VHH binders against q86w26r167to484. Designs and how they scored, part 27

Target 1, 318 residues: q86w26r167to484
Amino acid sequence: SLVVLQGSAGTGKTTLARKMVLDWATGTLYPGRFDYVFYVSCKEVVLLLESKLEQLLFWCCGDNQAPVTEILRQPERLLFILDGFDELQRPFEEKLKKRGLSPKESLLHLLIRRHTLPTCSLLITTRPLALRNLEPLLKQARHVHILGFSEEERARYFSSYFTDEKQADRAFDIVQKNDILYKACQVPGICWVVCSWLQGQMERGKVVLETPRNSTDIFMAYVSTFLPPDDDGGCSELSRHRVLRSLCSLAAEGIQHQRFLFEEAELRKHNLDGPRLAAFLSSNDYQLGLAIKKFYSFRHISFQDFFHAMSYLVKEDQ
Key: E = the ipSAE of ESMFold2; O = the ipSAE of OpenDDE; V2 = 0.75 times the mean of E and O plus 0.25 times the DockQ between their complexes.

## First folded at step 11 (VHH)

Design w2 (framework vhh_7ubx_2; at its last look DockQ between E and O 0.02; V2 from the best seeds 0.00; counts 0 for: pae E 10.4 > 2, placed apart)
Fold by ESMFold2, look of step 11:
Structure w2 (fold): chain B 318 residues (1-318), chain A 125 residues (1-125)
Amino acid sequence: as target 1 above (318 residues)
Amino acid sequence: QVQLVESGGGLVQPGGSLRLSCAASGFTFSDYAMTWVRQAPGKGPEWIATISSGGSTMRDDSTKGRFTISRDNAKNTLYLQMTSLKPEDTALYYCARYSEFTLDYSGTYVLFDYRGPGTQVTVSS
């Protein structure tokens, strides 16, 4: 069967996808139904050197040594979770770009169209903006909308985020007293931004006198708390403005070209020091042939979208 | 009363190794999946690995080659073997009884119903 989970950025699609893998591995979900469950990050698929089914399986397993031929013997006992269909991107290799096709997209498209492993089960997560590209590939798909956290789930998130119970109680009390913040925390991604902001304020000894009035204010509160000055000397305010412009520039260029992973060289072109920007950018090392190569991404697509939107405001203020 | 107590943390040099332990009591340990989480000062929690009651493991991809989760159901003890430690691994490490996953913008995070107070790991040259 084929299920499409859709919802706005930050509503918990990836969390649910990861939860399903863990619940299957712990024996509480689909006992006896699947021999293997594969999690595929669509954002990272561009990093595959070869777009063959066997290489995709190795990528999903990492260094695990599961036998590929045995895995593929009973495709009806396989579940593929394709996370973030809206985050598929063009390959980095110039040779593959000149072919006019993404071999990784071709493999995923064949899976989705049921041409490859037609008896396997698929779960696809996506934002609605990508449905135009996804719907023509689908046959008889079940569509599910993800709405976000219940009130109980919000409370549990705050208790889990803050290891100090007094901090957790104080932070949640602040949020519950602001209807706009409390409703915004229905979106798990926003809940994380709010918790991070409040933790930062508490660690800096600041009293929260005024709370954000909308989602843009929420992100800006986070940015104002964690935006460092540029590494080179100078006035801290001017240096922070330069870093903000650089983050906006990186985000805008990425969105314009549908790029969600960035090489170190791309950060340098935007005068960004990745290690100093951990509050906004994450990095991972990937084995690409003989080399290990570092790639950066915004911690979530919502940050990339936020900085892209901010780029219009920064340009108008010039 | 559920109780989880971590030990084995400390100060180590980069490239060093540590083995963390988590002693569990107050519940039937062998019936539950268990997880390790870390949290650096001023940052949110970061999932490391989860192990099922039967010993199957799932790890965050970024630490896959360096960290190994294991359990001993007869001793009610959860373990985390860490190798090739880096200064970036400096954090409070705690064990938790698995409940469910959530998204925290830094990746997948495991929600839990009970956790220990944690053990500090500090990696410095």
Scores: ipSAE 0.000, ipTM 0.444, lowest interface PAE 10.4, mean pLDDT 76
Fold by OpenDDE, look of step 11:
Structure w2 (fold): chain B 318 residues (1-318), chain A 125 residues (1-125)
Amino acid sequence: as target 1 above (318 residues)
Amino acid sequence: QVQLVESGGGLVQPGGSLRLSCAASGFTFSDYAMTWVRQAPGKGPEWIATISSGGSTMRDDSTKGRFTISRDNAKNTLYLQMTSLKPEDTALYYCARYSEFTLDYSGTYVLFDYRGPGTQVTVSS
């Protein structure tokens, strides 16, 4: 079977994918149907040492001794979850060229086209715009559209996010009184941003005076709240602006080159301190052969999109 | 065999109205949630509305308030009433059989297992 999950950024595609793996592993989902469920983060595929199916399986298993031959004997009992088709990364060496398919991309394309392991099951997540690129690869697929939070779910999220009930109520009240914020919170990722923003404001003893008018304002409010202070404990506008500009530059470069993972060297190139930017960047360690390497990514692709968009504005100020 | 056949599409002027119908057969219609989706040229599929035994849901955008989903189980028919049509509503409209599930703090997910060939809606002056 082939299933495509589509949804806007932050709607919970990745969450669903991971939940499926967990539920399968615990015996709740697809009992007896699949011997193996392989979760493939598409943005991480570029880190594979070899563009081979066997290597992909080793990668997914986290074990180079996985019984690949045995696994491949019963492809009908395999489920591949390809999470984030739109986040497939371009090779570093092809920065300036209109790129063809990389070998690693080709590997996944062959899987999607059912040329490789035609009897296995596939679940693919992607954003709607990227679906255009995926459709030509698909024969017959079931489609799942990821919907955002219901009104009840929004309320529940706020209650879950804030440990203090009074804070939760206060935050939710602010959001309910603002149609833009309330609507925005339909998207789980944005809801998190809003909650984080409000929490940050409350912790700082700040009153929300200006309400966001659009999604950009929401992100700006968040960014303004969590940009790191100067080393001397101050918050100079110059320093904040520099960091913002650098984040924008990083994001823009990433989008331009279809990159979503960044090495520490890349951050340094942009004069960014990864650990100090935890509000915007996440880090993960990846096993690359015998080596472990740390990579950074934006906490959510929506942040990268936002900073990319902002890059056009900050350039004008130079 | 499960079959879904859409009808009611056509050319309409801006501000006009259309009522789409979807005739369902080959399954117990009343047991399934039904969904309308559309796809405009050069765009991905867009979810419009779903109607289940628990009620109806609709996308929260410019279509809200203009479009209404309904069903007649006795006739095995799904409807989409469209009013105040705009050029941006131009698309191929699909009827789909739908299953719903919800994850914790992740929202509602709509699964399409069958859909019709679609009916073309064109809004133009």
Scores: ipSAE 0.025, ipTM 0.353, lowest interface PAE 4.0, mean pLDDT 85
ESMFold2 (binder alone), look of step 11: mean pLDDT 78; pTM 0.761

Design x1 (framework vhh_7ocj_1; at its last look DockQ between E and O 0.01; V2 from the best seeds 0.00; counts 0 for: pae E 23.0 > 2, placed apart)
Fold by ESMFold2, look of step 11:
Structure x1 (fold): chain B 318 residues (1-318), chain A 121 residues (1-121)
Amino acid sequence: as target 1 above (318 residues)
Amino acid sequence: QVQLVESGGGLVQAGGSLRLSCAASGFTVSSNYMGWYRQAPGKQRELVAAIYSGGSTRYGDFVKGRFTISRGNAKNTVYLQMNSLSVEDTAVYYCATDVLRYGDLTFMDVWGQGTQVTVSS
């Protein structure tokens, strides 16, 4: 069977996918239905050294001695979770038209089209923008829309985000006073940005006198809170503007080339110090053969989209 | 003890005016952020007007130029002049400040008891 989970950026698709793996492993989800569940991050699949099914299984298991023969004996008892189809490093359709299909994308293509392991179960998560590229590959798919946080779920999120119940209560009160902001917190990714912004304001002793009125204002509030000052004597606004332009440039180049993982050299090309910008960029170490290599990404895909959109405003100011 | 006491609420006809007062004790209004908020039954509390230590002001979008916040520093009091009132302005109006105590995080920490404003049609 094949299920497509779709929803706007930040609606919890990845969180749900990861929770499904955990719940399966602990026996609370699909007990007895699947012998193996494989989580595949489409953002990270470019890091796979070989594009063979066996290597994908080793990579997902974290074990180069995984019993591939046993795993593949009963394909109908396998579930593959392909998380973030919209985050493939290059557009699937564009690569088919302009360049040869890469072996890594060919493997995913064969799985989705049911040419490889046609009896296995697939769960694919994506943003709606990628459906144009995904739908031609689907044979019989059930589509599920993720709607985001209920009012109760928003309250629970604020309660769990802050370590101090007084802080949680005040943060939630601030958000509830702005109906547009409260509604925007239906999107868990936006809810995270808002909580992070408020926590940052609290840690800096700042007074929250006005609240953001749209998603752009929400991201700008976060950016203004967490952009580092220039320690070596510049005006902090000028230094922050330079860093902001660099983040926009990185995001724009990434979107233009469909790249969501960046090496440290790419950050340096854009004059960005990754460790100093942890509020905007996360890093992960990946084992590539015998080497461990560090890659950066925006903390949420919504940041990459936001900075890309901002890049047009920055160019107009030049 | 830091306290805020609102007064000046009451019943008024649509189109009428009221002036609310917020008497402060235990701190100086000229040195602190002061705000007016309102809450109708079943509704969220919302910002009406704010005045900063430096005298700058801000208003909620629904005010549309009808209300004016000011302060009388000699009387240690903050005022809200409300003109052209409508039924939708019916609410309890609260005065608030963000006075920091002993390194606590700053949000609106001190609230008055509120004063009822009722606008009849």
Scores: ipSAE 0.000, ipTM 0.085, lowest interface PAE 23.0, mean pLDDT 74
Fold by OpenDDE, look of step 11:
Structure x1 (fold): chain B 318 residues (1-318), chain A 121 residues (1-121)
Amino acid sequence: as target 1 above (318 residues)
Amino acid sequence: QVQLVESGGGLVQAGGSLRLSCAASGFTVSSNYMGWYRQAPGKQRELVAAIYSGGSTRYGDFVKGRFTISRGNAKNTVYLQMNSLSVEDTAVYYCATDVLRYGDLTFMDVWGQGTQVTVSS
């Protein structure tokens, strides 16, 4: 079977994919159907040592001693979850100008085209804008749309996000009274951003005087809240602006070169070594052969998109 | 639980028009299509119109350009504009969608309760 899960950024595609793996592992999902479920983060595929199916399987198993030969004997009992097709990265190599598919991309394309393991099951997640790139690869696929939170789910999310009940109620009240915010919170990722923003404001003793009017305003409010101060006690507007520009530059470069993972050296290049950026960036350690390497990424692709968009505004002001 | 609520049915004279509405709720995942089916007394249920996620449409052979299916602004709403109705169009009209069953990665059809359309001569 081939199923495509599509949804806008932050609708919960990744969460669903991970939950599926967990549920399978615990025996609650697909009992007796799949011997192996391989979760493939598409943004991480660039980190594979080799562009081979066997290597992909080793990667997914986290073990180079995985019985790959045995696994491949029954491809019909395999499920591949390709999470974030739109986040496939170009090689880190300077020759970013190569118009062709990377070998690693080709590996996944062959899988999607059913040239490789034609009897295995595939679940692919992607954003709608990337469907144009995926559709030509699909022969027979069913499409599912992730819609986001129901009204009940939004309320539940606020209750779960805030540990203090009074804060939860206050935050939710603010959101319910604003149609734009309420609608935006249909998207789980944006809901998180809104909750985080409100929490940050509450913690700082700030009253929310102006409410965001659009998605961009929501992100700007969040960014404004969590941009680091320059020095202990001295938040200079210039310093904040510098960090913002740096984030925009990083995001823009990433989008331009289809990169979503960044090395420490790249952060330094953009002068992002120093400030606390946990509100915007996440870090993960990856085993690359015998070496462990740390990579950074935006906490969510929507942040990268936002900062990329903002990069055009910042340029215009110069 | 996924629920489909139909509206817009009723009594209309031959040559008249009706607009059916269907609103889906109770789910966060929608699948490939929303559609309308109909079942006349003593007849099998048949496809009237379907609209797929890509925007493509499919119509029953009997429609012959008289009906138009469209999506609302809300992703989970579908309309059926029925023009030039005839007595033969008298039936219970059902809204339908499909939902993903995680257990086997298959799609299951979900049906509304149906709305009666009666066309009088």
Scores: ipSAE 0.018, ipTM 0.347, lowest interface PAE 6.8, mean pLDDT 87
ESMFold2 (binder alone), look of step 11: mean pLDDT 84; pTM 0.850

Design x2 (framework vhh_7ocj_1; at its last look DockQ between E and O 0.01; V2 from the best seeds 0.00; counts 0 for: pae E 22.1 > 2, SAP .675 > .668, placed apart)
Fold by OpenDDE, look of step 11:
Structure x2 (fold): chain B 318 residues (1-318), chain A 121 residues (1-121)
Amino acid sequence: as target 1 above (318 residues)
Amino acid sequence: QVQLVESGGGLVQAGGSLRLSCAASGFTVSSNYMGWYRQAPGKQRELVAAIYSGGSTRYGDFVKGRFTISRGNAKNTVYLQMNSLSVEDTAVYYCATDTFKYGDLTFMDVWGQGTQVTVSS
């Protein structure tokens, strides 16, 4: 089986993929159908030590002693979940100009083209824009479009997000009274951003006077709420603006080079090593051979897209 | 649960026109296709028209350019414009779509209740 799950950023593709793995692991999904379910985060593929299938399997298993030979004897009982095809990264190699596929990309392409393990099952998640790159690789694939939250699910999300019932009701009331916000909350990722924004405002004792008119405004409201204050009592606006510019620069560089994971050194390069940026960036430790290395990423790809877009505005003001 | 609501059926004279509408609800995933099928008494259900996610269309052989399937502005709505209707077009018309079952990595068809189209001579 080959299935493509497509959806806009934040529609819940990754969540679904992870849930599938969990449900399988707990025995509630695919009982007796798959011996192994391999979850492959496409943005992490660049971290593989070798561009070999065996290495990919070791990576997925988290064990270099995984019985790869045995696993490969029954490929029909394998499910690969390739999450975030659009997030495949180019090698960290400075040669930005390589027009060709990286060996690691090639590995996945061979899998998708069914040259490698033609009888295995594949589930691929991607954003619609990346379908152009994926479609030529697909011979016979069925497509599913993830739409996001129903009205009921939106309400449920607010109730689940806010621990205080009164806050939940207030937040939801604000959203329901605004068609733009309500519609935007159809996208789970955006819904989270909205909830977070509202929560932040409530915690600060601020009344939401002005409501966002579009998705950009929503993100800007969020960013404005969570940008770090000026530590030294100086011009808080300048400090906030600097951090914003730095985030924009990081995002733009990433998009330009098709990078979604960033090293600490890169953050330092962009002067992002000082401020608390948990609202915007996440960090993970990765085992690279004998070494553990920390990488940063935007909390969601939509943030990177937003900051990338904003980078053009910031440049124009210079 | 995905539900299909059909409308627009009824009695029409030969040579007349009808426009069927189908609205799908309960989706968290868009369908690969939406389509119209029909079943006349004593006959098997047959494809009338289908429209796929990419916008491509397929018609039954008997349609011969008389019918047009189109999507509405709202997601998961489909219309069937039927022109030059004949007595032979009398049937129950069913709206159909598919839904993805991630539990099986399969797709299943979902059907409406059907709407009666009667063409009189």
Scores: ipSAE 0.281, ipTM 0.635, lowest interface PAE 1.6, mean pLDDT 88
Fold by ESMFold2, look of step 11:
Structure x2 (fold): chain B 318 residues (1-318), chain A 121 residues (1-121)
Amino acid sequence: as target 1 above (318 residues)
Amino acid sequence: QVQLVESGGGLVQAGGSLRLSCAASGFTVSSNYMGWYRQAPGKQRELVAAIYSGGSTRYGDFVKGRFTISRGNAKNTVYLQMNSLSVEDTAVYYCATDTFKYGDLTFMDVWGQGTQVTVSS
């Protein structure tokens, strides 16, 4: 069976995928149906160039001693959750070409085309614009659309985001007073940005005198709150604007080359200091064979999309 | 304090021209991003024209070459020359700057009060 779960950035696809793994592990979901459930982050698997099933299983298990023979004895009892198909486009294809492989020969494409493990179950998450690249690979799939947060889900999100009930009530009241802002919080990624912005303002003792009027203003409110202090002894007004332009440049280059993970060298090329930009960039160490390599990504995929869109407004002063 | 004051709006016949002015105080227009935006009733505010500190300009797709943004640095003023106006250009036009004030760690989202442009057929 093959299910495609599609939705805009930040609509909860990854959260749902991870919840499914947890619910399966605790026996709440699909009890007795699957012997193994593998969560595959497509953005991370692009770092695995060998494209062998055994290597994928070792990666997913975090153990090069995984019992591959046992796992593969009953493929029909396996579920693979392929999260973020939209991240497999240009960078993944370019790496395969350098090894003389076509994208059609990659392990993930072989799984999707049901050439490898044709009896296993697949759940694929993706953004809709990538669906045109996915559809030719599918034989027969069920499509599910995530519509975003209901009014009840927004209320629950605010309550769970803030550990202090008083703070949660204050934040939700501010959002509900602006119809445009409240409707924008249907998108979980924007809801996260709004909650983070309000928490940051409250922690800094700031009073919210006006609310954002559109999605651009929402992200700018976040940026203005979390943009780090400049190093001493400079033109502070220009330095922070330079950092903003650099984030836009990184995002634009990433989107242009379909890249969502960046090495430290890429950050330095854009004159960005990753540790000082934790509000916008996250870092993780990834084990690639015997080596450990550090990569950065935007904290939410919505940030990469936002800064890319902003690059058209600030491009000329770069 | 930073302030923006628009002027030059009014009633104009279709095909006509208007020149909007935005007088700035409390900062230098030549050193900052400046933008013109518009909002028709029931619609979202949209970018009409922008001029960056380096002199480069950008226009909304609907402008189609009819409008020109410029600076009068001696008067600390930003202009919007609007030609070949149509009924669809009827809106309140706002001047804005969006600069980060590092001293108090906030963006200066400064908007003028707006000037009404009404285009009659």
Scores: ipSAE 0.000, ipTM 0.089, lowest interface PAE 22.1, mean pLDDT 72
ESMFold2 (binder alone), look of step 11: mean pLDDT 82; pTM 0.840

Design x3 (framework vhh_7ocj_1; at its last look DockQ between E and O 0.01; V2 from the best seeds 0.00; counts 0 for: pae E 18.5 > 2, placed apart)
Fold by OpenDDE, look of step 11:
Structure x3 (fold): chain B 318 residues (1-318), chain A 121 residues (1-121)
Amino acid sequence: as target 1 above (318 residues)
Amino acid sequence: QVQLVESGGGLVQAGGSLRLSCAASGFTFSYNYMGWYRQAPGKQRELVAAIYSGGSTRYGDFVKGRFTISRGNAKNTVYLQMNSLSVEDTAVYYCATDTIRYSDLEFMDSWGQGTQVTVSS
């Protein structure tokens, strides 16, 4: 079977995909149907050492001694979850030199086109814009649209996010009184951003007087809250404006080159090695052969999109 | 529970046209495409038309350009414009969508009650 999960950024596609893996592992989902469930983060595929199916399987298993031959004997009992088709990355060098798909991209395309392991099951997550690129690869697929939180789910999320009940109630009250915020919180990722923003404001003793009017404003409010303060007598190099520009530059470069993972050296290149960026970036360690390498990514792709968009505004002001 | 409300069926003369409408509600997760199926007496249910969120469409072989599926202004509405109808098109037409139940992540097919389309000679 082939299923495509589509939804806008932050609708919970990744969460659902991970939940599926967990539920399968615990025996609550697809009991007896699949011997193996392979979760493939598409943004990480570029890190594969080789553009081979076997390597992909080793990668997914986290073990180079995985019984690949045995696994491939019953492809009908395999489920591949390709999470974030729109986040497939191309190495910079390959993008400049070669026209067409990278070998690693080709590997996944062959899987999606059912040339490789035609009897396996596939679940692919993607954003709507990338669906146009995916559809030509699909022969027969079921398409599911992820809509986000219900009203009840929004309320529950606030209750779960805030450990203090009074804070939760206050935050939710603010959101409910604002149609823009309330609607925005339908998207789980944005809901998180809103909650984080409100929490940050509350912690700083600030009363939320002005409410965002659109998604961009929501992100701006968040970014404004968590950017380093200008007055911390510290190094002018860590000014709010500089950090913002640097984040915009990083995001723009990433989008331009279809990159979503960044090396530490790249962060340094953009002068992002000093400030506290946990609000904006996440880091993960990856095993690359015998080496472990740390990569950075925006905490959510929506942040990268936001900063990319902002890069145009920042340039215009210069 | 997913509900599909169909409308637009009825009696039409050969060569005539009908427009079927379907409105879906009651789901958090739905298939990004909606479709129409039909079942004539003594025959198996067959695909008439499906429309994907990306705008791609699929039609049954018998449609031959006579029918057009489209989305409404509302996200969960679909229309089937049927032109040049023939007696062979007489069937119960069903709106269909697949949904996923979040609690167990199972895919479920949802069907409307069906609307009768009768084409007279």
Scores: ipSAE 0.017, ipTM 0.342, lowest interface PAE 7.6, mean pLDDT 86
Fold by ESMFold2, look of step 11:
Structure x3 (fold): chain B 318 residues (1-318), chain A 121 residues (1-121)
Amino acid sequence: as target 1 above (318 residues)
Amino acid sequence: QVQLVESGGGLVQAGGSLRLSCAASGFTFSYNYMGWYRQAPGKQRELVAAIYSGGSTRYGDFVKGRFTISRGNAKNTVYLQMNSLSVEDTAVYYCATDTIRYSDLEFMDSWGQGTQVTVSS
């Protein structure tokens, strides 16, 4: 069986996929159905040095002594969760060609086309735009659409986000008075951006008199609220514009090369201090062979898209 | 069923040392990788050290050779020897493992309750 879980950026696909893995491990989901469940982040697969099934299993298990023979003896008892097909970073073609591999021999493509482990179960998450690249690989797949928050779920989210009930009521009233903003909060990731923006405004003592009119305005409001001061604590419009331009450059370079993870060195190339930019960038440690390296990504996937789009506007300022 | 129990935390002066232990049960310890993570106030949880079944190790950049992870398979215990401690090492230290056997380090399915390490200047 093959299930495609699709929804716009920020609709909770990754959260659901990871929740499923946890619920399986605790015995509350699919008890007795699967011997192993493998979570594969498509964003991170490019970090895998070799594109072989055994190495993927070792990487997923964190152990080069994983019992591969036992795992593969009953492939019908395996579930692979391929998270973020739209974030799949293709191997650099020159390196792949030097090793005698073609794109059609990619492990993930072979799994999706059911040429490798055809009896295993697959769950693939993706944004709808990438379906045109995914659908030609599929045969008989069940499609599930994630639409985001209902109106009741939006209300509950605001109540849960703000610890102060007065703040929650005030924030929700502001959002409800703006139809565009209220509809945008159907997407949980945007809802988080809006709540974070409003919380930041309230903590800064600001009164919200004019609300964002579109998605771009929502992100701009967040950016203007959370841009950091200079390193020594001074605030300056020039320094804030420099940081904004650097974030745009990082996002644009990442999108141009289909890259979503950035090393500390790349942040320094763009004059960005990752730890000080927690409102925009998050970090995680990843295993690369024998080493654990820290990589940064935009805190929410929509930030990279937003800063990339903004980079065109910065280049053509009139 | 999976249980991870940390011990060995406490108050120590800068330059001192501590040895953390994590007793594990409810899974096949010898096949799983084990990790130590820490979370300082107001910061994200971060990797301190990881050790794999074959004994290979990995460390966070901030460790700079001061910490050593090891495992005692006969005792189902993973250890973290912490030397040359500084105030910046003050945090809650957590033992963790991934019994689902996937490699996403952002997700560990089993965590201990944590042990506080406080380093005074």
Scores: ipSAE 0.000, ipTM 0.120, lowest interface PAE 18.5, mean pLDDT 74
ESMFold2 (binder alone), look of step 11: mean pLDDT 81; pTM 0.826

